# VHH binders against Acetyl-coenzyme A thioesterase (ACOT12), part 22

Target 1, 210 residues: Acetyl-coenzyme A thioesterase (ACOT12), of Homo sapiens (Human) (q8wyk0r340to549)
Amino acid sequence: CIHWDISKQASLSDSNVEALKKLAAKRGWEVTSTVEKIKIYTLEEHDVLSVWVEKHVGSPAHLAYRLLSDFTKRPLWDPHFVSCEVIDWVSEDDQLYHITCPILNDDKPKDLVVLVSRRKPLKDGNTYTVAVKSVILPSVPPSPQYIRSEIICAGFLIHAIDSNSCIVSYFNHMSASILPYFAGNLGGWSKSIEETAASCIQFLENPPDD
Below, E stands for the ipSAE of ESMFold2; O stands for the ipSAE of OpenDDE; V2 stands for 0.75 times the mean of E and O plus 0.25 times the DockQ between their complexes.

## First folded at step 17 (VHH; framework vhh_6qgx_2)

Design z1 (from v1 with S31D; at its last fold request DockQ between E and O 0.64; V2 from the best seeds 0.00; counts 0 for: pae O 2.4 > 2)
Fold by OpenDDE, look of step 17:
Structure z1 (fold): chain B 210 residues (1-210), chain A 124 residues (1-124)
Amino acid sequence: as target 1 above (210 residues)
Amino acid sequence: QVQLVESGGGLVQAGGSLRLSCAASGFTFSDYAMAWFRRAPGKEREFVAAISWRGSSTFYTDSVKGRFTISRDHAKNTVSLQMNSLRPEDTAVYYCAAMTRKSYYRYEEEYDYWGQGTRVTVSA
């Protein structure tokens, strides 16, 4: 996990974006599930499991980009998020968030401090990026109320298909610490991912009014 | 009742300075980030500057960087905009705005409260 340094905020933010792009560009993804508009891929590497969730969405890419990059809205469609609060603005396209998760197995709930970095496509491009990674922020230290969790590399790539539709790809580079849990319940895990993906699609196609 | 009251506008010559002030009342000031927007004649309202909740972060539109400074005073529940090296293109009605903890500061629609505006006119 990276220590947040305001003096290096630009480089840290850019590295966040690049890390996601690199993850997405990896070879070896295997299809694990296909249901309607949702396709799930997995990539197993040494002590690392990565997931790729592809969603066909009937919404403009720019709108999906705006909605998904605003993590305060994440709890509205992702049941793994109880709250997501802005800690501070880093730039116009970079934000720090504090995330809390639901209690699982009667343990303490997890929390996270993350940097979210979003980028619009380059000129003539069609891909939006929303990158996420955990950072260590001294102003938000771990609390006894939560188990501090970590996102190594995650985020969304949003590819415009046409003016009213896009492909939303979610990536998550998961650490070895969570592998045993998934190995024991792959079916349930896949179902959970599918449900979350469906919820995401629903949210993007029917955005709430502010 | 929530109220944002701008002051400090007026006529100034190019190259001159003005200090705008916005007095906030009716809400917990520290829970809100503050910003200035402006609307020039015949143009849409545009973002000028924002300051985060604790005042630790400030942001500016490109055209005012190095010339304008946004600050806030928690004791007085005020936000200020120091405008130096003013240009004719800075002529506008300047609005004070407040938002809760939302993700992005540039979007006008994210702001919860608005002032009535104060007119700034910069002559050539």
Scores: ipSAE 0.718, ipTM 0.882, lowest interface PAE 0.7, mean pLDDT 93
Fold by ESMFold2, fold request of step 19:
Structure z1 (fold): chain B 210 residues (1-210), chain A 124 residues (1-124)
Amino acid sequence: as target 1 above (210 residues)
Amino acid sequence: QVQLVESGGGLVQAGGSLRLSCAASGFTFSDYAMAWFRRAPGKEREFVAAISWRGSSTFYTDSVKGRFTISRDHAKNTVSLQMNSLRPEDTAVYYCAAMTRKSYYRYEEEYDYWGQGTRVTVSA
């Protein structure tokens, strides 16, 4: 896990974005579920499972980008997030967050400290990027209340289709320790991902008031 | 009742300095990030500077970097903007603004509270 180093803020943020783009560009993604607005792909490498959830959304890409990059709004649609609080601003487009997760099957819920880096498309491009990875931040050490957990590489690529619609792709590079649970319970796993994706679509198409 | 009250505006010659102050009341000051925005004649209001809730980081629009300094005083519940090397294009009404711990300091609509503004006029 990468230690946060203020002298390397720009390179850490750019590396965050590049890691997501590299994950998305890999070959070998296989479709494992297709429903109307949602496709789920998986990529199994040696001891790693990665997931790509593609969503067709009736919302302008720039609004989807603004909503999805703001992690303080993540708990409004993603049931895996109880709270997302800003630790500090790194730049206009890079922020540190503390995230707490719901209790699952253990006594302690999990928490995360993450860098979220967002980028608008290049002048002639159509892709917005929201990249997420965990960092070690001395001012927010692990606490007894939580099991400090790690996101290796996750995030969204948002592709404009027209002025009122976009494709939102969510990626998550998962560690080998989770693979046995996914292999043994594929049907339930797929439905949980589909429900989260549907919640995301609803959120983006019906943004909160203000 | 939440109040943000700006002061320190006035008329100054180009190359001069002014210090704006904003007194905050009615909320827990240390829970809020503070910012200055400005509206020049005939223009939309624009971001000038922001300071995080702890004062750990500051941010500036490009046109004021190196000339303006934002600071906050938690004992007095004030935020200040030291404006040096003033130019005629800095002429504007300057607004103090406050927001809770939100993701983005540049979005005007994310700010919860606004002052009434203080006028700064920089003459040639």
Scores: ipSAE 0.626, ipTM 0.833, lowest interface PAE 1.4, mean pLDDT 88
ESMFold2, look of step 17: ipSAE 0.622; ipTM 0.839
ESMFold2 (binder alone), look of step 17: mean pLDDT 88; pTM 0.905
ESMFold2, look of step 18: ipSAE 0.612; ipTM 0.830
ESMFold2 (binder alone), look of step 18: mean pLDDT 89; pTM 0.915
OpenDDE, look of step 18: ipSAE 0.000; ipTM 0.272
ESMFold2, fold request of step 19: ipSAE 0.446, 0.605; ipTM 0.764, 0.837
ESMFold2 (binder alone), fold request of step 19: mean pLDDT 88, 89, 88; pTM 0.905, 0.912, 0.906
OpenDDE, fold request of step 19: ipSAE 0.019, 0.101, 0.022; ipTM 0.353, 0.600, 0.453

Design z2 (from y4 with S31D; at its last fold request DockQ between E and O 0.92; V2 from the best seeds 0.77)
Fold by OpenDDE, fold request of step 19:
Structure z2 (fold): chain B 210 residues (1-210), chain A 124 residues (1-124)
Amino acid sequence: as target 1 above (210 residues)
Amino acid sequence: QVQLVESGGGLVQAGGSLRLSCAASGFTFSDYAMAWFRRAPGKEREFVAAISWRGSSTFYTDSVKGRFTISRDHAKNTVSLQMNSLRPEDTAVYYCAAMPRKSYYRYEEEYDYWGQGTRVTVSA
């Protein structure tokens, strides 16, 4: 896990974004399931399972981008998140969050400290990026109240299709330490992913009023 | 009752300095990030500067970087904007705004409370 360094915050944030792009650019993705507007891909590498969840969303890409990049809203649609609080602002497009998760099989809930880095499309581009990775913050050390978990590389790529619709792709590079976090079995895991994806779509198409 | 009261505006020559102040009341000051926005004549309101709830982080729009400094005083429940090397294009009504602990500081709509504004005029 990366140690946070304010003096290197720009580099770390850019690396976050690039890591997600690299993950998304990998070859070998296999379709695991297709349900209506949701397609799930998996990529198995020796001891790593990566997941790609593609969602067809009837919402403008820029809106999806704003909603998904605000991790304080994630508990509203993702049952794997109990809370998400802003730790600090890194920049206009980079934020540090403390995340807590529901209790699964453990006696203690998991928590995470993550850097979220968002980027708008380049000129003439149509892809928004929201990258997520765990960082080590000395100001937020592990607590006995939580089991500190880690996101290696995850995030969203949001592709504008037209003015009112987009493709939201979620990626997650899951190490052995992360897999137990989502589900106890593969079948339940897939179903959980589908349900979360559906919830995400609903959230994006029916955003709460601010 | 929530109040944000700006002061310190006025007429200044280009290259001059002003210090704006905003006095906050009616809410828990330490739970909010504070920001300055401005509206120039004939233009939309734009973000100028923000300071985090703890005061540890400050951010500025590009055009004011190196010239403006935002600060806050928790003891006095005030936020200030030191404006140096003022330019005619800095002419605007400056608004103090308060935002709860949210993810992003740039969005005007994220701010719950607003002052009435103080006018800054920079002459050539």
Scores: ipSAE 0.849, ipTM 0.933, lowest interface PAE 0.5, mean pLDDT 94
Fold by ESMFold2, fold request of step 19:
Formats: sequence, structure tokens, C-alpha cells
Structure z2 (fold): chain B 210 residues (1-210), chain A 124 residues (1-124)
Amino acid sequence: as target 1 above (210 residues)
Amino acid sequence: QVQLVESGGGLVQAGGSLRLSCAASGFTFSDYAMAWFRRAPGKEREFVAAISWRGSSTFYTDSVKGRFTISRDHAKNTVSLQMNSLRPEDTAVYYCAAMPRKSYYRYEEEYDYWGQGTRVTVSA
């Protein structure tokens, strides 16, 4: 887990984005589920399991990017997130958030402190990036109310297909410490992911007014 | 009643300086980020500068970076914009705006409160 350092803000933010792009570019992703608009892939490496959820969305890519990059809106569609509050602005496209998660099995709820970094496509490119990584922030230390947890590398790649549609790919390089919040057991795991992905699609195609 | 009242606008020669001020009332000032936007004649309103709710960070549009400085005074509930090295293209009505702790400071629609504006004219 990376210690937040003001003097390294730009490099930490760029590294966040590059880590997601490298995860997405790996070979060996295997399809484990295919339904109408949703494909689920897994990649097993050494001591971690990564998940890629590909969603076909009837929304312009730039709107999906704006909605998915704003983590204060994440609880509107993702039931694994109770609250997402802005801690501070790092740049126009990089923000620090405090995230809380629902109680599971009567344990203390988990929380997260994350850097979210977003990037528009390069010249002539069609892919938007929203990268998420936990950081250690001295001004927001762990508290007795929560179990401080970690996201290693997660986020969205959003690929424009035409002016009214895009493919949204969610990636998560899972850590054992957050696995219960983002995946279930063998039989329920795929269905829970499919339901969350369907909720995401519905949210992006029918966004609430501000 | 929430109010944002701008002052300090006027006519100035190119290369000159002005300081805009915005007095805030009717809300908890320390819970809000503050920003300046501007509308040039015949153009749409655009982002100029923002300052976070604690004043810990400041942000500027590229065309004013290095020339303008945003600041806030929590004792007086004011936000200011020091404008140096003014150019004719800085001519606009300048608006003070406030938003709660939200993700993105550039989006005009994320701001809950707006002032009436103060006119700045920079003559060639």
C-alpha cells in the first residue's frame, strides 16, 4: 500500500493509471461467464486472482466516464459501497476519497482511502481510464469504527464504439482482505457480479439528474 | 438566505492588476469549496480558479495560471482573486461560486450558489 506523498502527487497518479492499463493488457484472461450484455473473465497469477467484467452500454463513452469517475455517485448503483466522500482534490482529474462498505456477517464494516485517477483518451484514441488504488494518508488514519482495507489495483476502461454506445470494462486485482466485499462463494460469485454489472448498465443508461 | 457578493471590478489597462473580492453569508463557509468563473462578451461562462474548502489546494485554468491567485479568509468569510498582468482577453463578468465537497471543480452545474457578477474591462 502506497504512502501518500504531496511531493510525488503527479507520479503516484500516473502510476495508478499505468497499473490498470498493464493489468488490462495481460495475456491469459479466461472467460468464465457470458450473458446478454456482460462477459466475466478471470486471470490467476501466482498469489492473486484478477477479475474483468466487460459490459456493453447504450451510453456515450464520455458520459459513462464522467459518471463512473465520480465516486460520490458509486453508492447509487453499487451496493458494496455505502458512502464515498471526497477527502481532497489532487488535480483536476485525481481525487482522494474515503469509502465505507456495508456490514457483513456482523463484523465491523470495512473502509478504504483511495486515489481515483481519471484520464481521457490520447489523440485519436477511444479509451477512457478510471483507476483506483488505496493509499495511506496520515490525515485519515484507521479508526476503531472500521477495518481499514486495501484495493491493490482496480478501475474502469471505457471504450467508445460509436457516439451512443461504449464497452465498459471493470478490472479488480483482488486482495484477500477485500474479497468478501467484491466476490462471494463459488456458486454465488458469478451471479453477484452479473447483478452488480447489470445495475451499473442501468445507471449509465438512465442516470439520475443532479 | 445564502448570498455571494462580488466586488472590485472595473476598468484597467493591459498589464495592470485588479483584486476581486467575494463576501459569503448564509452557509457554513468552511464546508464549501469556492471558485471564480467568467463570461466574456458573446461567450459562454468558463472556469477560472478554485480553492478547496480548507484552502489547502488551488487550481487554475491554463490561460490564467501564473497571473491569477485565488485565496480565502475564513475569519471574514471571503474569497479573493488577485489578477495580475491583465490582458484584453481577460475582459469578462466574473462570478463567485460555492459548492459542497464534490469531486470535480470545473463543472459549472456542480456549484450550488452563485454571485451576481462583477465586470472587469481590460483596455488595450
Scores: ipSAE 0.602, ipTM 0.832, lowest interface PAE 1.7, mean pLDDT 88
ESMFold2, look of step 17: ipSAE 0.358; ipTM 0.727
ESMFold2 (binder alone), look of step 17: mean pLDDT 88; pTM 0.905
OpenDDE, look of step 17: ipSAE 0.763; ipTM 0.896
ESMFold2, fold request of step 19: ipSAE 0.599, 0.586; ipTM 0.835, 0.827
ESMFold2 (binder alone), fold request of step 19: mean pLDDT 88, 88, 88; pTM 0.902, 0.904, 0.899
OpenDDE, fold request of step 19: ipSAE 0.845, 0.837; ipTM 0.933, 0.929

Design z3 (from y3 with T100P; at its last look DockQ between E and O 0.73; V2 from the best seeds 0.56)
Fold by ESMFold2, look of step 17:
Structure z3 (fold): chain B 210 residues (1-210), chain A 124 residues (1-124)
Amino acid sequence: as target 1 above (210 residues)
Amino acid sequence: QVQLVESGGGLVQAGGSLRLSCAASGFTFSDYAMAWFRRAPGKEREFVAAISWRGSSTFYTDSVKGRFTISRDHAKNTVSLQMNSLRPEDTAVYYCAAMPRKSYYRYPEEYDYWGQGTRVTVSA
């Protein structure tokens, strides 16, 4: 968890992107589920479980990038997100969001304050990046109404296949504290991930009008 | 009803300065980011500058950076664009626009409200 520092905005934003790329490049990912167009991988490390959900999508990569990088649209397809409000703009491609999540069990609902950083491919590349990491903002302190939670490292890598299709890979560096936000209850955990991935595919292939 | 009313346009010689102003009414000004876009004859509308809803952050297209300054006044519900060191390529109709708290300021389709524009002409 990092403290937001205005004087180091560019460095913090670049490290957000770098952390996601490092997570995706790790070795040892194991397939744990394969359903048509959706593959789920896990990576176990000492105190961390990471998940990689790979989806084949019939949509141009640049459109998927624009849609997935706009977290105000996340609640339209991801049932784990109730609201996503922009706190402030950091740059053209880096923004701070306050996120609220649905209640799990009878606990208080959880919230998050995150930096979302997006990057188009380098000149000769084909990969779009959308990285997400929690930050500490004094102007948006934890409140009694929510359990302030943390995303260590999450996001999307979007690989263009051709002009009309892409592979969307979602990564989440999870600990026990992060599991309830991106999966259903433990009894529905695998099903919740698959349903969320299918909803994401439908959203990207049939984007909302306007 | 919402209104954005631009003023301050006109004719100026290259190297000169102009200050555009936009008076906003009919919505909660502090909930909206404000921006200036411009349209030169025969060209597409392009982003010029944006200022966040709190006024804490400002952003500029590269061609105006260092020459233009966007600001907002919450007491008067106005947004301004100070335009210095003007060049003939700055000639355009300048539009004031307002957007709710959305992720990205460069997309014109994300802006809910637009002024009618004020013409700026910079002579060689």
Scores: ipSAE 0.584, ipTM 0.826, lowest interface PAE 1.8, mean pLDDT 87
Fold by OpenDDE, look of step 17:
Structure z3 (fold): chain B 210 residues (1-210), chain A 124 residues (1-124)
Amino acid sequence: as target 1 above (210 residues)
Amino acid sequence: QVQLVESGGGLVQAGGSLRLSCAASGFTFSDYAMAWFRRAPGKEREFVAAISWRGSSTFYTDSVKGRFTISRDHAKNTVSLQMNSLRPEDTAVYYCAAMPRKSYYRYPEEYDYWGQGTRVTVSA
């Protein structure tokens, strides 16, 4: 996990974006499941399991980008998030969030401090990026109320298909600590991912009023 | 009732300075980011400056960077815009705006509350 340094905020933010791009560009992704508009890929590496969730969405890419880059809205469609609060602005396209999660198997809920970095496509490009990674922020230290969790590398790539539709790809570089759990219950895990993905699609196609 | 009241506008010569102030009431000031927008004659409303809810972060449109400074006073529930080295192109009605803790500080649609505006005229 990276220590947040305001003096290096630009480089940290850019590295966040690049890390996601690199993850997405990896070879060896295998299809795990295909359900309607949702395709799930997995990549197994040494002590790391990465997931790629591809979603066909009937919404403009720019709208999906706007909605997904606002993590305060994440709890509206992702049951793994209870709250997402903006800690501070880093730049126009970079923000720090404090995230809380529901209690699962642990006695305490998990929380996270993450940097979210969003980028619009380059000129003549069609891909939006929303990158996420955990950072250590001294102003938000771990609390006894939560188990501090970590996102190594995650985020969304949003590819415009046409003016009214896009492909939303979610990537997550999973930690080694959760691998045993997934190995023992791949079916349940996949179902959970599918449900979350479906919820995401619904959210993007039917955004709530502000 | 929510109210944002701007003051400090007026006529100033090019190169001069003005300090705009906005007094906020009717909402929890510390929960909101504050911003200034402006609308020049014949132009659309544009973002000028924003300050985070804690006051720790500030952002400016490129044309005012180095000349304008946004600040807030939590004790007085005010946000200010110090405008130095004013130019004729800075002539506009300046609006104070408030939004909850969100990401899109440059987009006027993200702001919940608006002032009535104060006119700034910069003569050549």
Scores: ipSAE 0.431, ipTM 0.755, lowest interface PAE 1.2, mean pLDDT 92
ESMFold2 (binder alone), look of step 17: mean pLDDT 88; pTM 0.902

Design z4 (from y4 with S31D S57T; at its last look DockQ between E and O 0.84; V2 from the best seeds 0.61)
Fold by OpenDDE, look of step 17:
Structure z4 (fold): chain B 210 residues (1-210), chain A 124 residues (1-124)
Amino acid sequence: as target 1 above (210 residues)
Amino acid sequence: QVQLVESGGGLVQAGGSLRLSCAASGFTFSDYAMAWFRRAPGKEREFVAAISWRGSTTFYTDSVKGRFTISRDHAKNTVSLQMNSLRPEDTAVYYCAAMPRKSYYRYEEEYDYWGQGTRVTVSA
């Protein structure tokens, strides 16, 4: 986990984005599930399991980008998020969030401190990026109320198909220790991912009014 | 009742200075980021400056960087915009706005509360 340094915020944010791109560009992804508009890929590496969830979404890419980059909205569609609050503004396209998760198996709930870095496509490009990684913030130390968790590398790549539709790809580089949090078994894990993905699609296609 | 009341607008010569003030009431001031927007004649409203809920972070549109300074006073529930080196293109109605801690600062639709605006006219 990276220690946050405001003096290096630009480099840290860029690294966040690049890490996600590198993850997405990896070879060896295997299809593990296909259901309607959702496709799940997994990549097994040494002590690491990465997941790629591809979603076909009937919404403009720029809208999906706005909605997904605002993590305060994530609890609205992702059941793994109880709350997500802005800690601080870093830049126009970078924010720090404090995330809390639901209690699992009567344990303490997990929390996270994450940097979210979003980028619009380059000129003539069609891919939006929303990168996520955990950072250490001295101003938000671990609390006895929560188990501090960590996102190594995660985020969204949003590819515009046309003016009204896009492909939303979610990536998460997960350690083996975090996997049990999502499900008690592989089947349950996959189902949970599918349900979350479906919820995400619904959210993006039917965004709530502010 | 929520209220944002702008003041400090007026006529000023190019190169001059003005200080706008916005008095907030009817909501928990410290829970909101504050911002200034402006609408020039014949143009759409545009973002000018924002200040975080704690006042620790500020953002400016490029055209006003180095000239404008946004600040807030929690004791008085006010947000101010110090405008120096004013230019004719700064002529606009300036609006004070309040946004909760859940949004990006440049999106107008994310602001919950708006003032009625104060007119700033910069003559050549």
Scores: ipSAE 0.477, ipTM 0.782, lowest interface PAE 1.2, mean pLDDT 93
Fold by ESMFold2, look of step 17:
Structure z4 (fold): chain B 210 residues (1-210), chain A 124 residues (1-124)
Amino acid sequence: as target 1 above (210 residues)
Amino acid sequence: QVQLVESGGGLVQAGGSLRLSCAASGFTFSDYAMAWFRRAPGKEREFVAAISWRGSTTFYTDSVKGRFTISRDHAKNTVSLQMNSLRPEDTAVYYCAAMPRKSYYRYEEEYDYWGQGTRVTVSA
């Protein structure tokens, strides 16, 4: 987990984006589920499990990018988010957020402090990027109410197909500490992942007013 | 009633300076980011500068960087735009705007409150 350093904001933000692109470009992704508009892949490495959820969405890529990059809207469709509040602006396209998650198994709920970095396609490209990783901010220390958790590398790659449709790929690189719980109930997690992906598609195709 | 009241506009020669001020009332000032937008004759309104709710970070459109400075005063509930080295291209109506803690400061539709605007004319 990286310590937030204001003097290195640009390099930290670019590294966030680069990590997501590198994760997406890895070889060895295996299909775990294919239903309708949703494909789910996994990638097992030494002590890490990564997930890739590919969704076909009837929405322009630039709109999906704008909606998915705004994490204050994440709780509207993703049940894993209870709240998501902006801590501060880093740049036009890089923001710090505090996230709270629902209570599971009567344990204390988890929270996160993350850097979200978004990038439009490079010249002549068609891929939008929304990258997420946890950072350590002294101004937002862990509190007794929550279990401070970590996102190593996650986010969206959004590929335009035509002016009204896109492919939205979600990636999540999980730490070794979570791997046994995920692997032990893959079938149930696959259905939960499919439901979250369907909710995402619905949100993107029927965005709220504003 | 929420109110944003701009002042400080006027006519100035190129190379001159003006200081715009915006007095805010009717909402919790420290919960809002503040921004200046401008509309030049015949053009759409464009972003000029923004300052976060804490005042910790400021952002500027490229054409005004190094010449304009946005600041806020939480004791007086005001936001200011110091405009130096003015150019004829800076001629516009300048609008003060307020946005709650939202992700992106460049989207006009994310701003809840707008002033009536103050005209700045920079003569050659």
Scores: ipSAE 0.597, ipTM 0.833, lowest interface PAE 1.8, mean pLDDT 88
ESMFold2 (binder alone), look of step 17: mean pLDDT 87; pTM 0.901

Design z5 (from y3 with S57T; at its last look DockQ between E and O 0.74; V2 from the best seeds 0.00; counts 0 for: pae E 4.3 > 2)
Fold by ESMFold2, look of step 17:
Structure z5 (fold): chain B 210 residues (1-210), chain A 124 residues (1-124)
Amino acid sequence: as target 1 above (210 residues)
Amino acid sequence: QVQLVESGGGLVQAGGSLRLSCAASGFTFSDYAMAWFRRAPGKEREFVAAISWRGSTTFYTDSVKGRFTISRDHAKNTVSLQMNSLRPEDTAVYYCAAMTRKSYYRYPEEYDYWGQGTRVTVSA
């Protein structure tokens, strides 16, 4: 987990984006589910499991980018998030968030402190990036109400197809500690992932008014 | 009963200075980011400057960077815009705006509350 350091903000933000792009570019992704508009892939490496959820969305890519890069809207469609609050602006396209998650198995709920880095495509490209990783922020230390958790590398790559449609790919690099659990309960996870992806598609195709 | 009331506008010669102030009431000031926008006659409203709810970060449009300074005072519930080295192209009605803790500060549609504006005229 990376300590937040204002003097290194640009390099930390750039490495956040590059980590997501490198994860997406890896070889060995294996299809585990294909349903209508949703494809789910997994990648196993050295006791690490990564997930890639590809969604075909009938929404302009720039709109999907604006909606997905604003994590204050994440709880509207993703049941794994209870609250997402902006701690601070870092730059025009990089913000720190505090995230809380729902209670599981009557354990204390988890929370996260993350850097969200968003990037529009280069002038001749068609891919938007929303990268997420946990940071250690001294002004928001772990508290007894939550179990401070960590996102190693996660986020969205959004590929424009045409003016009214895009492919939204969600990636999540999971720690080795969850690999045995995930493998043993993969069927239940696949259905939950499909339902979350469908909720995401519905949100992007029918966004609420501000 | 939310109010944002701007003051401090006026006529000034190029190279001069003005300080705009915006008094806020009717909402929890520390929960809101504050911004200044401006509209020149016949033009669309444009972003000038923003300051986070904590006052820890500020952003400026390129044409005012280094000349304008936004600040906020939580004890007085005010946001200010110090405008130095004024140019004729800074002539506009300046609007104070407030939004909750959101990430997209340059977009007028993200702002919940607006003042009625204060006129700044910079003569050559």
Scores: ipSAE 0.275, ipTM 0.668, lowest interface PAE 4.3, mean pLDDT 86
Fold by OpenDDE, look of step 17:
Structure z5 (fold): chain B 210 residues (1-210), chain A 124 residues (1-124)
Amino acid sequence: as target 1 above (210 residues)
Amino acid sequence: QVQLVESGGGLVQAGGSLRLSCAASGFTFSDYAMAWFRRAPGKEREFVAAISWRGSTTFYTDSVKGRFTISRDHAKNTVSLQMNSLRPEDTAVYYCAAMTRKSYYRYPEEYDYWGQGTRVTVSA
């Protein structure tokens, strides 16, 4: 996990974006599930399981980008998020968030401190990026109320298809610590991912009023 | 009762300086990011500057970068806008605004509280 350094905020943010792009560019993704507008891919590497969730969304890419990059809205559609609060603005396109999760198998809920870095497509491009990674922030130390969790590399790539539709791809580089849990319940895991993806699509196609 | 009270507006010649101040009361100041907006005659309200909760980050609209400086004083529950090298196009009513922990700072609809505004007039 990366220590947050405000003096290096630009490089840290850029590295966040690049890490997601590299993950997405990896070879070896295998289709795990296909249901309606949702396709799930997995990539197994040594002690690492990565997931790729592809969603066909009937919403403009720029709107999906805006909605997904605002992590304060994440709890509205992702049941794995109880709360997501802005810690601080890093730049116009980079933000620090504190995330809390529901209690699952542990006695205490998990929390995370993450850097979210968003980028619009380059000139003539059609892909938006929302990158996420955990950072160590001294102003938000671990609390006895939570189990501090970590996102190594995750995020969204949003590809515009036309003016009113896009493909939203979610990537997550899973830690080795969670692999045993998924190996024992792949079916349930896949179903959970599908449900979350469906919820995401619903949210993006029917955004709440401000 | 929540209150934002702007002061410091007035008439100034082009090239001159003004310092606007906004006094906040009725809410926990540190829980809110602060911003300045302005509305020129015949125009819509536009974002001018914002400052984060701890004051560690500031944002400015392009037209005021290098000329305006936003700051906040937690001890006094105030936010200020130092305006240097003023131009006639800076003429407007300037509003102080406060928001909770939200992601977007440029959109007026994201702000929870507003002042009544202070008029700034820059003569040619």
Scores: ipSAE 0.631, ipTM 0.841, lowest interface PAE 0.8, mean pLDDT 93
ESMFold2 (binder alone), look of step 17: mean pLDDT 88; pTM 0.901

